# Designs tried in a protein design chat: VH-VL binders against Acid phosphatase 1 (APS1). Part 14

Target 1, 240 residues: Acid phosphatase 1 (APS1), of Solanum lycopersicum (Tomato) (Lycopersicon esculentum) (p27061)
Amino acid sequence: TENLNSHVFPRPLIIEYPEKQLRDELKCTTWRFVVETNNLSPWKTIPEECADYVKEYMVGPGYKMEIDRVSDEAGEYAKSVDLGDDGRDVWIFDVDETLLSNLPYYSDHRYGLEVFDDVEFDKWVENGTAPALGSSLKLYQEVLKLGFKVFLLTGRSERHRSVTVENLMNAGFHDWHKLILRGSDDHGKTATTYKSERRNAMVEEGFRIVGNSGDQWSDLLGSSMSYRSFKLPNPMYYIL

## First folded at step 25 (VH-VL)

Design a3 (from z5 with heavy chain W54Y, light chain K90R)
Fold by ESMFold2, last read:
Structure a3 (fold): chain C 240 residues (1-240), chain A 122 residues (1-122), chain B 108 residues (1-108)
Amino acid sequence: as target 1 above (240 residues)
Amino acid sequence: EVQLVQSGAEVKKPGSSVKVSCKASGGKFSRYAISWVRQAPGQGLEWMGGIIPYFGTANYAQKFQGRVTITADKSTSTAYMELSSLRSEDTAVYYCARVSGWYYGRYPFDYWGKGTTVTVSS
Amino acid sequence: SSELTQDPAVSVALGQTVRITCQGDSLSSYYAKWYQQKPGQAPILVIYGKNNRPSGIPDRFSGSSSGNTASLTITGAQAEDEADYYCNSRDSSDDHVVFGGGTKLTVL
């Protein structure tokens, strides 16, 4: 049914074509909005009808502009903070899709349309060649210069520690205070539980978690939340 | 240097109120919480409540709910504790203390005022 | 409630090691903080976290915890260590503060 209400349209077909085309083009933008506002049930792959959209967003200027904007807002907040006098003010960064980009891997795996393959992803991680997200590196350097302690809190396994350190350093990240990876005692935990427990330990040691930058809601929500959190966009995958 | 300067000693009659001030200097007033702790003669320390000046929100120990009001003035870096309906058992030294973060029970009280003696007698 | 229990008094010979304990169910989740109070003075923080000393606290002061027990240890006790020692922590259900009853340390 194309023109059930054509008696009210002076030029319905021309207006209808732009309207229908505009709705189709906005469908995936709308989906990404509900992804980033944490309004979807847990999911494993992007919608097939949005595969081209996600690719164009990730490789085009959209992703970079949004990452840049989030990092700029975080930097302005960091500059506004009067640090305490005990050196226990912390900024937490996640690693994957926060400091290091796995876009080269995901470009070979249809930008999240393929079910996650942890064997192939571990091979990619072990190459140690993930590039920095440029504006995240700038934020990282700025918060260090301002006097924050920097803790890196990642869902990567301890077995990847050496290559993760090598990759971070080659990508331009230096001088973090602590790098925290999943140990054997973290087997089977959701990322939300794992990250919450590690933040709890930070607070019990007297650290104040002032800022937290991450691409997943599991990086930001849970117990011992930061004073302020900065969610980087990532429509390619979801971690519980 | 962080200092918490409290108002001077007070002698009050039963049924009246007292308001003790705590002025912070050399520190980051709005970035920390302030707790109030009292100590009756010969007794231990007792937490009364606190305030997070950044939010202006106070939290009170259940024993003092309805009798205590804790406020802060960020422009003067001063916290206040007002205790109403005074009784003789409220005779104590009243301390303010800086909490090193925004969780009263999880962060240490890293700096203390010297205390304000409040005596309640007829 | 999340009561914190301390022995009311402990003695130590000069130069010897003493341990002051604080027991409570909430200590399995929330570390004790330790305060020293000398007569007529305000408390001062001596240990927080598991074993963190604020600036100016001698290294003879240390902390530890196991299960629902926290300990303050003074190795090589000095005369100036004679004081009351209090622990505090979080209530198990709310962010309220619970103090232990205090331990009077006498250095002989």
Scores: ipSAE 0.518, ipTM 0.808, lowest interface PAE 2.9, mean pLDDT 91
Fold by OpenDDE, last read:
Structure a3 (fold): chain C 240 residues (1-240), chain A 122 residues (1-122), chain B 108 residues (1-108)
Amino acid sequence: as target 1 above (240 residues)
Amino acid sequence: EVQLVQSGAEVKKPGSSVKVSCKASGGKFSRYAISWVRQAPGQGLEWMGGIIPYFGTANYAQKFQGRVTITADKSTSTAYMELSSLRSEDTAVYYCARVSGWYYGRYPFDYWGKGTTVTVSS
Amino acid sequence: SSELTQDPAVSVALGQTVRITCQGDSLSSYYAKWYQQKPGQAPILVIYGKNNRPSGIPDRFSGSSSGNTASLTITGAQAEDEADYYCNSRDSSDDHVVFGGGTKLTVL
C-alpha cells in the first residue's frame, strides 16, 4: 500500500501584513474615498502616512482603471445624447489631470506630499511636454465625432496660452471650439467661482453644457452646471 | 426649417377654458423647451410659462400659477396650453415659441408660432 | 427687481443710428434677448447673448450691455425697421423670464 504522500499544498503564505501596514492602507484608502467623493474639503497636502499609497495608486493600475471607467461612462453618455440641430451642444474639459497628465512633474514632487510650488509648476508647464491621458483623448475624439463643441476650461494663466496650445496639439488634441484660461481679472477668484462664471457666460451665449469632465470638484460644481458631470480621480491635490 | 403651427382662433365665454396647441416641425422637439407668451390688444408681450418636453416638466409665471396648464406630447411634437376661468382680460393673441435651451430666463426664443387669437366675450 | 423697463417710443431718421435701451437689475448679471415685432406679426429674435444675430438678421442690428442696462442698436436705420422692440431676461430664477414693456420705433 504505497502511502500516497499527501502533497501538503504549501499553506499560502498569508503574508501577515504587519497590522500597522494594513491599518495604514485602510486609512489611506478611506482618505482617498472621502476626498474623491467630496466629503473632505478643503485639504492642502496628502497625509504623510499616505505618501506611498498615493504614489502606488497613481503609477499603478488603479488610477488607470478608474480613469478608463469614468471615460467609458462619459462616452456612453455622450452617445446617448440626441444633439440639437443648431450646433450649440457643448462638452467641457479641464486640462490638468483631465486631458494632460502632470504625473511626470508630481513624480519629482512626491505626488502631492509637498506643498504646491507654483513657480516650479510653471516651469513644468512652460516645457509643454505633458503627455495625454489616453482615455481622455479617446473621449475627446468621440465627443467631437458626435458633433459636440468642445470647450477647454482651465485654471492656467493666459500667459501660458501658447505653450498650452502647443502641448495639447502635440498630445493629439485638436479642433476645440474655445480654450479658456485665466485672465488678469480672474486673479484671486476661486476655481469654482472662475469656472462658474465662464460657464454662465457660455449659457448666455446660447450654448447648452451637456457634458463636463474634470479632475476637481471645482471644475464641476457651482452655477450653470452641466447636464451630466464626470469626476476624474485626483488624490494628489485639491483646488477650491 | 423649424416651424411652429398653432391651432385656430377661439371664442370663449367668461368662466370657460381654452386649450391651444402648438405643433413643432423641422427640429428636434426633445432638445428644446416651449414657451407660451400672450399679447393683449395694444399691449406688450407677457410670458405665461413653458415646458421641457423631454422631462415633461412645466414652469409657470406667478401670475398664471394655478390657472394655466402646459403639457407636451413628444410623440406628436405638440405642446398645449390650457387656460381656465377665462376673463375678458384674457382676450389676447397667444404665441408659442421655441426656447433654444431649458432655461427660459437664459436662452432666446428663437422660433415663434403665428399666434392664436383667443376672444373672451359674454 | 424682476422688472425690465423700456422707453415706450423712440424715433430715428432714415439712415441714422438709434439705440433702444432696456433697464433692470437682472441685466447686471445676464444678457438681454431682443425681439422685433411688426404689426400683425409674431415676434422675431434679433439679438441674444453679448452680440449674437440669428441667421437672416441684418448686421445693422447689434447688442451691448452696461451696468444694469442692455441696448439694441440699429446702425443705419431702414424703413422696414419700424416696429416694436422687446427685451427679455432672467426673472427670479433661470426658469422664469420677464419681458420689457416694449419700444415702438418710428423711422422718419
Scores: ipSAE 0.807, ipTM 0.923, lowest interface PAE 0.6, mean pLDDT 94
Fold by OpenDDE, fold request of step 27:
Structure a3 (fold): chain C 240 residues (1-240), chain A 122 residues (1-122), chain B 108 residues (1-108)
Amino acid sequence: as target 1 above (240 residues)
Amino acid sequence: EVQLVQSGAEVKKPGSSVKVSCKASGGKFSRYAISWVRQAPGQGLEWMGGIIPYFGTANYAQKFQGRVTITADKSTSTAYMELSSLRSEDTAVYYCARVSGWYYGRYPFDYWGKGTTVTVSS
Amino acid sequence: SSELTQDPAVSVALGQTVRITCQGDSLSSYYAKWYQQKPGQAPILVIYGKNNRPSGIPDRFSGSSSGNTASLTITGAQAEDEADYYCNSRDSSDDHVVFGGGTKLTVL
């Protein structure tokens, strides 16, 4: 019943953050709204004055509630889809801040206030102990039960395939059709370009990208966009 | 098993119109697209256009723009192709084919009808 | 509008390998789909994607791509493989498709 022609929707316009003297809470709420609606990009770190706001949001009920709502809506959408008869309907999931939570890492790194450290994050990834986002796991299981093929499309490096697989499995994720990580040839590409190319390849292989869940706009936008996309909140960092 | 059953052969006069039907069975009509492809005697395949029944949106090859109308009835799982202002050059076998997605240029035509012969003669 | 070009005719000895090639600008970015058509019959999809065969298509059929070309290869040609073969791919947009001119394969 829903219009699944998502590729006709344009990417939101990006505008500069308005300079107003408002209370920090309002400023940060507005900032989060603007970045989550893709009206402000790119950005490297969260605003310094929003450090406490982002922390409280991420560890408080707000983040969980929004994740739950997005996942619930995605689940309802998934249920509403009359899947094809060829088993080629696909649901794409990102991994970081989509299926697995890196909050344990970011709790030690000021929730996006610090410039991203590739080395330290890699160490965290290599631990393989990222917990599942509960609502995402539920959605994941639901789409599998419905008959979707699940593709995991992550910006993680191919060198971390084994530990990523182990982490996902330990977190309760199973039976994905394909896990896609960045190869050597993908180095230097933006996430948007990288993920677009991977989606393009899926389409060429005859898959229909029916759903797409990710915490970054770079997970969702570009070419071969999903029939319907679901943006999970993530005010800690932005990936172009 | 997916089947596309097309209407019977047509003989038409120049300047008239022809409407060919394609009824789909054994599959999910709303999940796929239908393409129309014709083949003149001794010639190759020529894409005319297609429709996504789910949306009711049709796309046409530039050559046929304004002269061909493609429609679909979801309730009967039937697609239609109407070609107007017929010419002798329109004499051909007209095929409907299921497209396994909603991009005609990206997805394969995985099932084909048996074709409908349309003859345009004075 | 883009074009796909094919050799009008090729021949292969029984049991030998033959490659039918399709050339066009779109093929540098997109895969070709291949269709087999025997006289008096509708086309049948034989290859799509990188190298996907629909159910019922013999494994002697395979697809490949290089540069702006796509190829259908029949390894160990059989008499029943004598047919016309057409490629198609993306035209000016995702919502448009173009066919090659077709290749008549004769099995000797």
Scores: ipSAE 0.895, ipTM 0.958, lowest interface PAE 0.5, mean pLDDT 94
Fold by OpenDDE, look of step 26:
Structure a3 (fold): chain C 240 residues (1-240), chain A 122 residues (1-122), chain B 108 residues (1-108)
Amino acid sequence: as target 1 above (240 residues)
Amino acid sequence: EVQLVQSGAEVKKPGSSVKVSCKASGGKFSRYAISWVRQAPGQGLEWMGGIIPYFGTANYAQKFQGRVTITADKSTSTAYMELSSLRSEDTAVYYCARVSGWYYGRYPFDYWGKGTTVTVSS
Amino acid sequence: SSELTQDPAVSVALGQTVRITCQGDSLSSYYAKWYQQKPGQAPILVIYGKNNRPSGIPDRFSGSSSGNTASLTITGAQAEDEADYYCNSRDSSDDHVVFGGGTKLTVL
């Protein structure tokens, strides 16, 4: 009876990550997932233990890859739509972390770990130097070429209209139909309410909101929701 | 110009069914919804339901739920309304109308068919 | 379900101004659409939104809203304006519509 020596398959070298590091990574991955799927709200700052995770995500290939995939899907959808003959088909874009990236600002402010500073952020906005999100610019150009009217709906104040326009143009965005900012009457409203009201007005004017791109659920949810919405990732901050 | 051409007048017995057609031309059928509205003799307009041909989804007024079926054929740009278990009270002119969007409550009915008279009599 | 209420009949002298009013809870939040219907004809959209007029509708037609009411105003009524006018609006959801009872306008 030849004892078949059980060939001990070499155990794959399991790189043992420190237990704490693995735990934190899983915790933060799970946190980001529930945040992005709108299963955790509201929240003010990112978890302290997730500071490095969020940074690595935002500056690494993960963020870009997700933005690219969302934009690609949005582009395919846009192409699949047979536009009406009345010129009333609309695509809505948010501005911050949708068309323009504020990552340079947040890189100096720990990527959402710090409590939001209105004054410092306003200074950043006033510089007008926010770069474009490349995939969003591509989508923007595509929907224009297809014949959509583009509405820009942002939570920025009307006082920043000029610098926002300049920044958008310098970043490569042109030919929007309308740029909507917060007026004096919009102060105190949640982003959801504010943006819902603006969309309602568009619908009452006869526009059809075919697509809507934003990094916040408050960009997408509420009344007069788009026929299809596209949520861009943003684990740095949450706006109600 | 957008036109909605409806099928001809119908005379039906109580308990039977009627199916009215509405063919759209001059526009893009898939970008708009179709609503059905009826009007009994000497009465006002009554919304029955509608369909979004792009999705194939229909919505019905509560009053007609379970008795009306609205369908659409994108290949022929034609919408259909079938009303079953007909009663004398169903005697009316039935209109199809184009909705300038996909929400019936938010968008106007910008084009109307000429109507189809349905008479229910024993 | 939401209800819209209209006066069953109103009259206006030729060349004068008349306002047809629609009342309902939904009108506090949403604009009415207005349709004109002449005898033996299908309805025609005349006003929608805040004050939007489709192509081909005379500028004497205008829309307004206040509180839970919407109004269609004809400034300088013409003989051809004699018709039934219906308002409609959103019902309990964006997927449902309700019509008013209609107003018969007589031009004297």
Scores: ipSAE 0.556, ipTM 0.817, lowest interface PAE 1.2, mean pLDDT 93

